# VHH binders against q9p7j3, part 15

Target 1, 174 residues: q9p7j3
Amino acid sequence: MILPLFPETQVHVFVYENVSNCAAIHEQLISQNPIYDYAFLDAATILYKKQVYSAIIRALEDRRDEQMKTKTIHSEVILSLSPKTEISSAFRQFSMTKKSKNIVVVKIDSKLTEEEEFERLDKLVEGNRVEFSDEELQKLIDFKVLKKNYKLDPSTLENPLASILSSIALRGYS
Short names: E, the ipSAE of ESMFold2; O, the ipSAE of OpenDDE; V2, 0.75 times the mean of E and O plus 0.25 times the DockQ between their complexes.

## First folded at step 1 (VHH)

Design c37 (framework vhh_7yz9_2; at its last look DockQ between E and O 0.55; V2 from the best seeds 0.00; counts 0 for: pae E 4.4 > 2, unsure alone 59.3 < 65)
Fold by OpenDDE, look of step 5:
Structure c37 (fold): chain B 174 residues (1-174), chain A 121 residues (1-121)
Amino acid sequence: as target 1 above (174 residues)
Amino acid sequence: QWQLVESGGGLVQAGGSLRLSCTASGRTFSDYAMGWYRQTAGNEREWVAFITRGGDTTYADSVKGRFTISRDNAKNTVYLQMNSLKPEDTAVYYCATDFSPYLEGSTYDVWGQGTPVTVSS
């Protein structure tokens, strides 16, 4: 996928459910294995496609403007999901953990087609690929976690997308 | 309080070899991946080699087959064996670690002071 504002950057997003090796993946991430150069998100924290896209765009904008707070574009995507500025907080909030069951995987600057990237990633993830859609994400979300991460209240729950996007866009501008 | 100290740089003729060392202190060394970088004046620092916690290695294309990164967790040290050196390898070499954001309480980046390597023609 090519984003209109970033035509030179190819992005792929994958969703996996019933992943059995999150702990193993997590160890590789801790070890900073370059083969695992993705953003691994806990699907329990993701409700909308636009949430993911907004974080990606924010990260790309940060890179473009030389304002990245993290070292890699993928870590910046994770940070960009969070309304908080602390990297550790963002990772605690949104990154895949060893206990995760369902994950969203983001690849930035891919040199491969979506199918080729999937084949590569499928060697790393032991789970079932599902469609990257709001419908599928809604099946995987933990609303308690979502509410906590974005401080959603009854008034904002009527339109959580707006609140989420606002939090992402305005991080650091309070 | 995490510190990195590089050593082993120097002058060497093309085709020669050097072995760089980087000793870490202040944290659990075995918890972190380590990397070597190099930088010339006026240029950006470039990645050279990487070694995971488990000892898996990755190299930049420009040094593949010539350089070998390794680690000794008991000594809190990472090494860079540089063989078949070329003038293009002339640079200040830095040891670095990215503290994993997946580890609680970690900071993000730490660099050493660097060790200069000069390869003459």
Scores: ipSAE 0.030, ipTM 0.410, lowest interface PAE 2.9, mean pLDDT 89
Fold by ESMFold2-Fast, scan of step 1:
Structure c37 (fold): chain B 174 residues (1-174), chain A 121 residues (1-121)
Amino acid sequence: as target 1 above (174 residues)
Amino acid sequence: QWQLVESGGGLVQAGGSLRLSCTASGRTFSDYAMGWYRQTAGNEREWVAFITRGGDTTYADSVKGRFTISRDNAKNTVYLQMNSLKPEDTAVYYCATDFSPYLEGSTYDVWGQGTPVTVSS
């Protein structure tokens, strides 16, 4: 996908359901294995494509402005999903865990094509790839988790898109 | 309080060997991945070698086949065995742990104070 403010930045997003090796992946992420330099998100936290793209845009803006709070652009994407600026809280809220079953994986600045990244990830992730679409994401979301992460009240939860995007854009002020 | 202390640096002739040690205190060492970095005057710190909790190792291309990273969890120590040293290996060597934000209760990177290595001629 081409981002209007970052047209030269390659972005690939992959969605996997029924992943059986999340514990093994999590171990590699804790160990900071460079092969796993992707943003690994729990699909239970992602409702819309726009939610992911908004976090990517915010992370790229922070990198451009030399204001990244984390060590990698991929970690910055995970931080950028959170309405708070605390790294540990953001990862607890949005990152894949050893108990995750469905995941969203983001790669930024890949020198590989989308197909080549898929082949690479298929060797790391033991699950079924599905389309990155609002329809597929809505099958994997946990509304209780979403409500807690964005502090949504009952009125907001019925149409949460604007609230979620505002929380991402106003991270640190919301 | 998480503290790293390096030792083992010094002067050595080209083709010689040194073993660097880094001893950790204040946290459970076996829970963390460890790395070695080096810095020459006027340049950024560059990664040299990395060892995971499980003992898997990764090396920078410039040191593959010559350097070996290992750990002794009972001694809370990570080692860098440097063989076939070259003048271009001259640098200050730093031990570091990059706490992954995926680890519950993780904190920011911790660096040691560094140990100088000079390889002559």
Scores: ipSAE 0.309, ipTM 0.764, lowest interface PAE 1.8, mean pLDDT 83
Fold by ESMFold2, look of step 5:
Structure c37 (fold): chain B 174 residues (1-174), chain A 121 residues (1-121)
Amino acid sequence: as target 1 above (174 residues)
Amino acid sequence: QWQLVESGGGLVQAGGSLRLSCTASGRTFSDYAMGWYRQTAGNEREWVAFITRGGDTTYADSVKGRFTISRDNAKNTVYLQMNSLKPEDTAVYYCATDFSPYLEGSTYDVWGQGTPVTVSS
């Protein structure tokens, strides 16, 4: 896909369920292997497509404005999901870990079609691809994790989208 | 007080070989993944090779089959054996320990000073 504000930037988002090799992927991410240059998110933390797109847009805005805090655009996406500005907190809350079972994978600045990027990614991830949709994401979310990450009170858990998007957009403002 | 020092660069004819070394002082590098990068004038620094703590290696497509990264943890040294050198390999070569934010507490990289390599045609 192409975002209107970033017309020269191609983005792909994939969702995998029942991933058996998150520990192996995590080792490659720690090693900063360029083959694994994606944002790997724990799907337990993602409820909406708009949540992911808002983080991508925030990361791209920070890159455009030379305000990035992390080494890569993909790590910046993970930071941008967090209501906090600290990198280690954002990764602890949102990134794929060795214990993750379902993941969302983001590729920014892709030079490949979605199908070509999938073919590369599918060699790295041992799991079942599902559609990137609110319907599929809702099957994979952990609402207790979502509530904790965004400080949602019980009254907002029925439709938390606005609160989540505000947290992403307003990060760094008191 | 980490310091990485590259050595072994120089002038070599196309088709020749060089062995670069990168030695760490101030800390034991066996706890870190290590990488080699290179930079030509006016261009961004580009990745060449990685080696993990456990010794697994990965290479850029442009050097696969010609370059070999290795490590000697007892000497706090990582090596880059460069064979079948081409004029395109001319660059300043840097080693680095890379910190991934997926590893809690990692927020920056440590770089060496660089060692120039010139491959004449």
Scores: ipSAE 0.096, ipTM 0.570, lowest interface PAE 4.4, mean pLDDT 84
OpenDDE, second read of step 2: ipSAE 0.028; ipTM 0.372
ESMFold2 (binder alone), look of step 5: mean pLDDT 76; pTM 0.760

Design c38 (framework vhh_7yz9_2)
Fold by ESMFold2-Fast, scan of step 1:
Structure c38 (fold): chain B 174 residues (1-174), chain A 122 residues (1-122)
Amino acid sequence: as target 1 above (174 residues)
Amino acid sequence: QWQLVESGGGLVQAGGSLRLSCTASGRTFSDYAMGWYRQTAGNEREWVAFITRGGDTTYADSVKGRFTISRDNAKNTVYLQMNSLKPEDTAVYYCAKGPLEWSYDTGSFDYWGQGTPVTVSS
């Protein structure tokens, strides 16, 4: 994807369903293995492509402005999905866990082509690749998780896009 | 604000055991995740083990099955029980106060102790 404010930044987003090795991936993340330098998100928390896009843009803005709260751009993407800027809360809410079944993987500043990143990730993730599309994401979302993470009331839950995007864009905004 | 004091380091033979302790002087110890890290000369600090408020634990692959992290909230203390020690475990061990909820990003871990040295002879 091309980002209007960051046209030179390489961004790749991948979606995997029925992943069987989330526990192994999680262990590599906590050991800070540099091969796993991606944002690994639980697909149960992502409803729209624009949700991921907005979080990426916010993370890149924070990096540009020297306002990152986390140690990596990929951790900053995870933080940027949360309505609140608390690192631990954001990871609990959005990051992949040992029990995750479906994941969204974000790579920023890749030196590889999208095809090469696919080849590399297919070796790390034991699951089925699906298209990064609203249609596929809507098959993987957990609405109870979404409602809790964004504090949506019943009237907002029926059409939550604007509320989610506002939460991401306006977090910590003064 | 917070003070962390590590103890229990020393010299031990390969195959031996050692127990490290970390006592917090700050209040609300029970609300935070705690971790152990280690550092050898010329290298970055690497994480060893984490324990959450609820007692859930995670370990680095290099120590899994040999080390056990535990906590005693009444004593404001976190422990690292190290069994089957190897020369490669020789390092300065640091205690760190983490976030209210678990996270693998080390930017959420603040307040580090001064470290306790562990030397494992072959």
Scores: ipSAE 0.014, ipTM 0.312, lowest interface PAE 7.0, mean pLDDT 82

Design c39 (framework vhh_7yz9_2)
Fold by ESMFold2-Fast, scan of step 1:
Structure c39 (fold): chain B 174 residues (1-174), chain A 123 residues (1-123)
Amino acid sequence: as target 1 above (174 residues)
Amino acid sequence: QWQLVESGGGLVQAGGSLRLSCTASGRTFSDYAMGWYRQTAGNEREWVAFITRGGDTTYADSVKGRFTISRDNAKNTVYLQMNSLKPEDTAVYYCAAEYLSGDFPTSEHYDYWGQGTPVTVSS
């Protein structure tokens, strides 16, 4: 995937459903195993492809401007999904947990092709790969979680995309 | 047993200042990230400010420019300097501590919370 504002940056996004080893993956993330250097998101929190891309673009802008608050670009993606700039809250809101069943995995600055990343991730994730598409994401979303994370009111439920993207782009700025 | 004890709350007039302190005991304080939260009756706890092990700080938009979080590792203490206080800042303020492995929280919740200190801003 090529981002117009970051043409030199390699970006891959993968979706897995019915993942049975989230607890094992979570332990590897806590131990900072470099093999697991990806952003592992709970699919219950992601409704649109644009939501993920907006967070990626924000993270890349923060890296470019030397304004990253986290130690890795993948952590910055997780932070950027949150309307707040508090790292722990963002991780608890958007990162996969040991109880997650469906996940979205983001890789930035890969030295591998998309096919090579698929082969690598398939060895780490025990689940079914599905297409990164709005249709597939909408099967995995939890609307109660989405509403809570972005503080959506009933009047914005019919068009949550605009509200979500504004929250990400403005970074809690009102 | 690791404990967090808050102090410095009280009654202050709008436009005034207060400094909250939170002192930790028992563990290597410098290994923990520290935060301040506040809660008003009927509402969830709201994040206010965060300071990492390395001293990097982040603030909620509602307090940015008015509040300053800082830490003194030699005293095992984190501070919240609150300036230009508004009636809307009235809340019970809580100190929280957690161990981050890199950027990753090592537990589903904060490792430790204080008991809270009330702040009332009148005008």
Scores: ipSAE 0.251, ipTM 0.645, lowest interface PAE 2.7, mean pLDDT 86
Fold by OpenDDE, second read of step 2:
Structure c39 (fold): chain B 174 residues (1-174), chain A 123 residues (1-123)
Amino acid sequence: as target 1 above (174 residues)
Amino acid sequence: QWQLVESGGGLVQAGGSLRLSCTASGRTFSDYAMGWYRQTAGNEREWVAFITRGGDTTYADSVKGRFTISRDNAKNTVYLQMNSLKPEDTAVYYCAAEYLSGDFPTSEHYDYWGQGTPVTVSS
């Protein structure tokens, strides 16, 4: 897909459930295997499509403005999900772990169609692809983790999207 | 809170040896790549050595064959063994940590830095 604010940047987002090889993927990421050039998120931390898109947009803006705090655009996406400025904290909060079962995978600067990218990614991920939708994400979310990551309370839980987006937008300004 | 604390600095004669230590206070030390930098007054910080999570090491040309970087994950510590020290090695040495990355030494982004430990090599 093409984002209106960044017409020259193609972005793809995929969701996998029941992934059996997250530990292996994690090792490849640590080894910086170039074929694993994606942002791998723990689906337990993602509730909305707009949450992911907001993080992507924030990362792209940071890159555009030469204000990236991380080394890669994909790591910047992970950082952008967090209300915290600390990179390690953001990764602990939102990045796929060895114990993850469900993941959201983001590809930025893709030169392939969504289907072509999927075919490539499907060779790396051993799991079942599901639709990237709020409905599917809601099935995978861990609300305890979500509440912790964004410090949600009973008042903000009435409209968690607004609180999440505010946290993303105001990162570094608290 | 994650903190890096360097130790082992001091005064040593040229040709001597010194071993620096850097201990991390946080969790998941094994997920961090670790590095050493050094800096003299009025100059930019320069890279010295790097060790990946997997234990792969890289060194600046100026210290190759003399310095050895190693890590002990059980102790949350990275070491810099410095042999055949020269006066030009005199500097404040800094420990750096990078989470889930191996882009050192070209990377300008680190998660944590220590406060530094001074090393003085006399002629």
Scores: ipSAE 0.106, ipTM 0.551, lowest interface PAE 2.4, mean pLDDT 92

Design c4 (framework vhh_7yz9_2)
Fold by ESMFold2-Fast, scan of step 1:
Structure c4 (fold): chain B 174 residues (1-174), chain A 118 residues (1-118)
Amino acid sequence: as target 1 above (174 residues)
Amino acid sequence: QWQLVESGGGLVQAGGSLRLSCTASGSIFSINAMGWYRQTAGNEREWVAFITSGGSTTYADSVKGRFTISRDNAKNTVYLQMNSLKPEDTAVYYCAAGFSYLDRPEYWGQGTPVTVSS
């Protein structure tokens, strides 16, 4: 995808369901293995494509403006999904865990083509690739997790998109 | 205080070998993982090789089979043995330590230049 405000930034988003090696991937992330330099998200927390792109745009804006709160663009994407500015809270809310079953993987500034990144990730992730689409994401979401992460009340839970996007865009301002 | 001191860079002919060393000094931080990056003018630093505290290694595809990373924990030293060098390996090589799940290396050496002539 080409982002209108960041046309030179290469962005790839991948979705995997029924991942059997999340514990092994998590171990590699904790061991700081640089080949795992991606944002690994728990798909239980993602309902819309626009939710992911909103977080990516916010992270890129923070990098452009020299106000990132984390040291990498990928960790900044994870932080940007959270309505709060607390790094540890954001990772608990949105990052992949050893118990995750479905994941969303974001790569920014790839030196590889999208096809080459697919081949690389398919060797790291033991799961089934699915399309990055609202339809596929809606099969993987956990509405209890979504409600808790964005503090959605009953009136917004039926159509939460605007509330989620506002929470991401206004993170840290109110 | 924490320092990474690099040595072993220089000029070498294509097909030759060089051994880079990086010695850590100071005791304020534990080293869990060590690595080597390289940078050419106008490009971002790219990862070359990584070694965990337990000795597990990973390599960038461009150097697999030619470069070997190793460590001596008693000497707080990490090595990069570079064999079958190519002109495209010409770069400034950086030692790195303190990789974080939330970021790339926390600590960097000053860099050591490697020039491979054809």
Scores: ipSAE 0.005, ipTM 0.168, lowest interface PAE 10.4, mean pLDDT 81

Design c40 (framework vhh_7yz9_2)
Fold by ESMFold2-Fast, scan of step 1:
Structure c40 (fold): chain B 174 residues (1-174), chain A 117 residues (1-117)
Amino acid sequence: as target 1 above (174 residues)
Amino acid sequence: QWQLVESGGGLVQAGGSLRLSCTASGSIFSEYYMGWYRQTAGNEREWVAFISSGGTTTYADSVKGRFTISRDNAKNTVYLQMNSLKPEDTAVYYCAARYGLPSKDYWGQGTPVTVSS
């Protein structure tokens, strides 16, 4: 995909459901295997495509402005999903865990085509690839997790998009 | 910024036990992933055990059932209890801390462990 403000940046987003090997992927991330250089998100935390795009744009803005809080662009995407700037809290709230069942995978600065990344990830992730769409994401979201992460009340929960996007865009600036 | 100080390494006979400790100087220790890696001369550093901020543990297949990682947040310390040691466990052991996966680790200086046959 192309982002208007970052047209030179290659961005790919993949969604997998019913993943059976999250513990194995987690071990590869612990060992810092460079083949696994992606942002692995728990799909229970993602409701909209725009939520992911907003976090990506914020991370790219922070990289452009030399204001990254974390050591990699993929870590910065995970941080950027959080309404707070506390790094450890953001990773606990949004990162894939060994118990995750559905995941969203983000790749930035890929030197591979989208099809080549699909082939590579399909070998690493033991699950069913689904379309990156609001419809598919809404099947995987956990509204209790979403409500807690973004501090949504019942009136906001009926249409949370604006609140989520504002939390991401205005992180640290209220 | 963060200083990690390892201790507890040394010489031990095969079948013996050692307990490694790693103390961190930060007040946000409880929020970090903590782990142990090891390196043998001429080889890449490999992970051994990791513990999440919530206390969930993960182990490399080579040490499962023999090593136990634990943490004491009041003392800003992570431990590696090593039982049933084998000559193949001989390595320099490094304490590591990171904010989350997949971010880069902060490393200690390492503590050598030699297991004699």
Scores: ipSAE 0.000, ipTM 0.246, lowest interface PAE 12.0, mean pLDDT 82

Design c41 (framework vhh_7yz9_2)
Fold by ESMFold2-Fast, scan of step 1:
Structure c41 (fold): chain B 174 residues (1-174), chain A 117 residues (1-117)
Amino acid sequence: as target 1 above (174 residues)
Amino acid sequence: QWQLVESGGGLVQAGGSLRLSCTASGSIFSEYYMGWYRQTAGNEREWVAFISSGGTTTYADSVKGRFTISRDNAKNTVYLQMNSLKPEDTAVYYCATKWGYRSTQYWGQGTPVTVSS
């Protein structure tokens, strides 16, 4: 994927359903194993491709401007999904847990092709790859989790895209 | 560099109205927040209004109820409708594009607005 503001940055996004080894992956993330340097998101929290892209672009701009609040670009993507800038809250709300079943995986600054990253990730993730599309994400979302994370009311839940993007982009202005 | 071109500035009497337009070139418009800032001599640029890709708006307290921001994604254009103008609204108005709360902003060249008392 090529981002308009970051055309030289390699970005890959992968979606896995029915993942059986989330606990093992979580242990590797806690141990800071460099092989697992990705943003591992719980798919229960992601409804739209644009939601993920908005967080990625925010994280890349924060890195460019030396405004990152976390240690890596991938953890900054997780923070950027949150309507608040509190690191611990963002990780609780959006990152993969040992109980997760479906995940969205983001890789930034890859020097590998999408196919090469798939080969790598297929060795790490025990699950079924699905297309990164709004249709597939809608099958994996948990609307109760989404509502809680973005403080959505019932009327907004019918078409939440604008509210989600506003929450990501306009923290502190509303 | 993405290009933002402002128009619609000028002279207006207090209590009058003016509509500013900003047209974006390239593919940035439909996916980004669009906004307006203003700057008076000797002061830093002050935020006025933002509008999301989906049309959600937010306004500075000084303009709330008087200004309306809107967008036309088919024309790659954002508008600022300014009603009940006051001499204190006199400034150079800048169109900006923004991805997130603390993200980098891309600026137009500015359009001057003068409100006479």
Scores: ipSAE 0.000, ipTM 0.144, lowest interface PAE 16.3, mean pLDDT 81

Design c42 (framework vhh_7yz9_2)
Fold by ESMFold2-Fast, scan of step 1:
Structure c42 (fold): chain B 174 residues (1-174), chain A 117 residues (1-117)
Amino acid sequence: as target 1 above (174 residues)
Amino acid sequence: QWQLVESGGGLVQAGGSLRLSCTASGSIFSEYYMGWYRQTAGNEREWVAFISSGGTTTYADSVKGRFTISRDNAKNTVYLQMNSLKPEDTAVYYCAAHLRYGSPEYWGQGTPVTVSS
């Protein structure tokens, strides 16, 4: 995808289901191994492609404006998914855990092509690659997690897209 | 609340060895992932070695084969055995405890290690 305000920024998003080595990946992320410099998200928290893209755009805007609150652009994507500006809370809510089963992986500023990133990630992630599409994401979402993370009521949960996108855009105002 | 106390740093000649210890106060040490980081003058803190709650270890390429990380959950202690030390290993070494990835939840105060050329 080409982002309107960031056309030179390379963005790749990957989805893996039935991942068996999340504990090992989590260990590498905690140790800040540079090979794992990606945003690793729990797919239980992601319902729409637009949700991920909105967080990416917010993170890129914060980087452009020299207002990043985290160390890397990938950590900033994770923070940007949260309706609040509290870093620890955002990571608890959206990042992959050692107990995760399905993950969404974001790479920004890759020096590699999408195919080369796939080859690299397939060596790191023990799971099945699926298409980054609303259809596939809908199979992996946990609506209880989504409701809790965005504080959705039952009426909003039936059509949550606008509320999720507004929460991402208005992060830090409440 | 957790406190991490490092010990074992000091001055050593190139080719020598040091053992760093990091003892945690708290009841759930075994649940945490423990790591050693170091910071050299003018640089960011860099990861050195990591040990999971289950004992799986990983090492930075610069120290692999020379350093060994281990833990003793009964003593709430993590260790870094440093062998074949080089002047390039001179740094302040930090112990860190992680329950989840991102920023470590708990940091030690740092212990200096100086390796003479």
Scores: ipSAE 0.000, ipTM 0.292, lowest interface PAE 10.4, mean pLDDT 83

Design c43 (framework vhh_7yz9_2)
Fold by ESMFold2-Fast, scan of step 1:
Structure c43 (fold): chain B 174 residues (1-174), chain A 118 residues (1-118)
Amino acid sequence: as target 1 above (174 residues)
Amino acid sequence: QWQLVESGGGLVQAGGSLRLSCTASGSIFSEYYMGWYRQTAGNEREWVAFISSGGTTTYADSVKGRFTISRDNAKNTVYLQMNSLKPEDTAVYYCAKGRFSYPTHDYWGQGTPVTVSS
């Protein structure tokens, strides 16, 4: 996809369910293998496409403004999902772990087409690809995790979108 | 300012060995990874090996067991030891410095040619 505010930036988002090799992927991320240069998110934390897009936009704004707090745009996406600026907490809350089963993968600044990235990721991820859609994401979300990560109360949990997007947009100002 | 200088390429017979070196002028920080890529005429540039700041390595399947990447951060140098060379390894070899936020390295050397005769 092309974002209206960042038309020069190529963005791809992929969703995988029933992933069996999260431990192996996690080891590659810790070893800083550049083949795995993506934002690997735990799908249990993602409810809406707009949630992911908002984090991407915030990360791109921070890069444009030379305000990035992490080393890479992909790690900045992970940080940007968190309502706080504490890097370690954001990674514990949103990034894929060895125990993850469903993942959302974000690629920014790809020189490859979406189809070429699919072929590449299918070799790295042992799972089933599903559509990046609100419908598919809502099958994978863990509402207890979502409530904890965004500190949602029962009154906002019925329609959490605005609260989540506000938390992402105002990261560090609460 | 970064400048990468590769050396060590040349002509070698199949089964032989070569050691490539890449020295960076400027700065190497612990957060940067270094890698080797190769390109044959008419083909896209393909990765060969990567090494993290901490020394963790990864290799393309075609060279695993035959090539070894290493680094000396005090000398700002990365090496590629190539053993059991095959005619298929004939290519121009490029050194690259990068960060994980981009699918290609953000800085490249001029390359060093390697020709393996059968």
Scores: ipSAE 0.000, ipTM 0.149, lowest interface PAE 14.3, mean pLDDT 80

Design c44 (framework vhh_7yz9_2)
Fold by ESMFold2-Fast, scan of step 1:
Structure c44 (fold): chain B 174 residues (1-174), chain A 118 residues (1-118)
Amino acid sequence: as target 1 above (174 residues)
Amino acid sequence: QWQLVESGGGLVQAGGSLRLSCTASGSIFSEYYMGWYRQTAGNEREWVAFISSGGTTTYADSVKGRFTISRDNAKNTVYLQMNSLKPEDTAVYYCATYKPLWGRSDYWGQGTPVTVSS
């Protein structure tokens, strides 16, 4: 995937359902194993492709402007999903945990093709790969989690896209 | 700059218990994953247990069921409760701060020695 504002930046997004080894992956992330240098998100928190893209764009803008608040671009994507600038809060809200069942994985600045990243991730993730699409994401979302993370009221919950994207774009100003 | 201070190490008989404490000075303790590592002479530092900011825990297979990690964010302290100790648990124990995808921990304690006699 190529982003119009960042045409030189290679971006890949993968979705896995029914992942059985989240505890093992989480352990590798905590140990900072470089093989696991991806943003591992809990799919329960992601409703739309645009939600992920907006967070990626915000993280890339912060990197371009030398305003990143975290050490890596992947951790900046996780932070950028949150409507707040609190790093701890963002990771609690959006990161994969050892109890996660479905995950969204983001890779930025890959030196590998999309097919090579699939082969690599399929060795690391014990789950079923599905298409990165709004249809598949809607099967994996937890609306209670989404409502809490973005502070959605019942009137916005039926059409939350604009509210979610505004929260991501206006992080730190609202 | 952050400082981590470990305490609670000592000599204990096999089958006994010890509780290690690690207190952080400095802000944003609540943001970090906290972990315990151990090292024996001549060997690399081995991971023992981790706890997230929200209290989710992960343990090495060698200590699972015997050790419990916990934290008190109000006191900026992480604990390691060690039960059913074995001579193989003899090591210097270190606490460290860690954040997922943040990078290597820059904050390590000085270590506290634990000796388990047979």
Scores: ipSAE 0.000, ipTM 0.138, lowest interface PAE 14.2, mean pLDDT 81

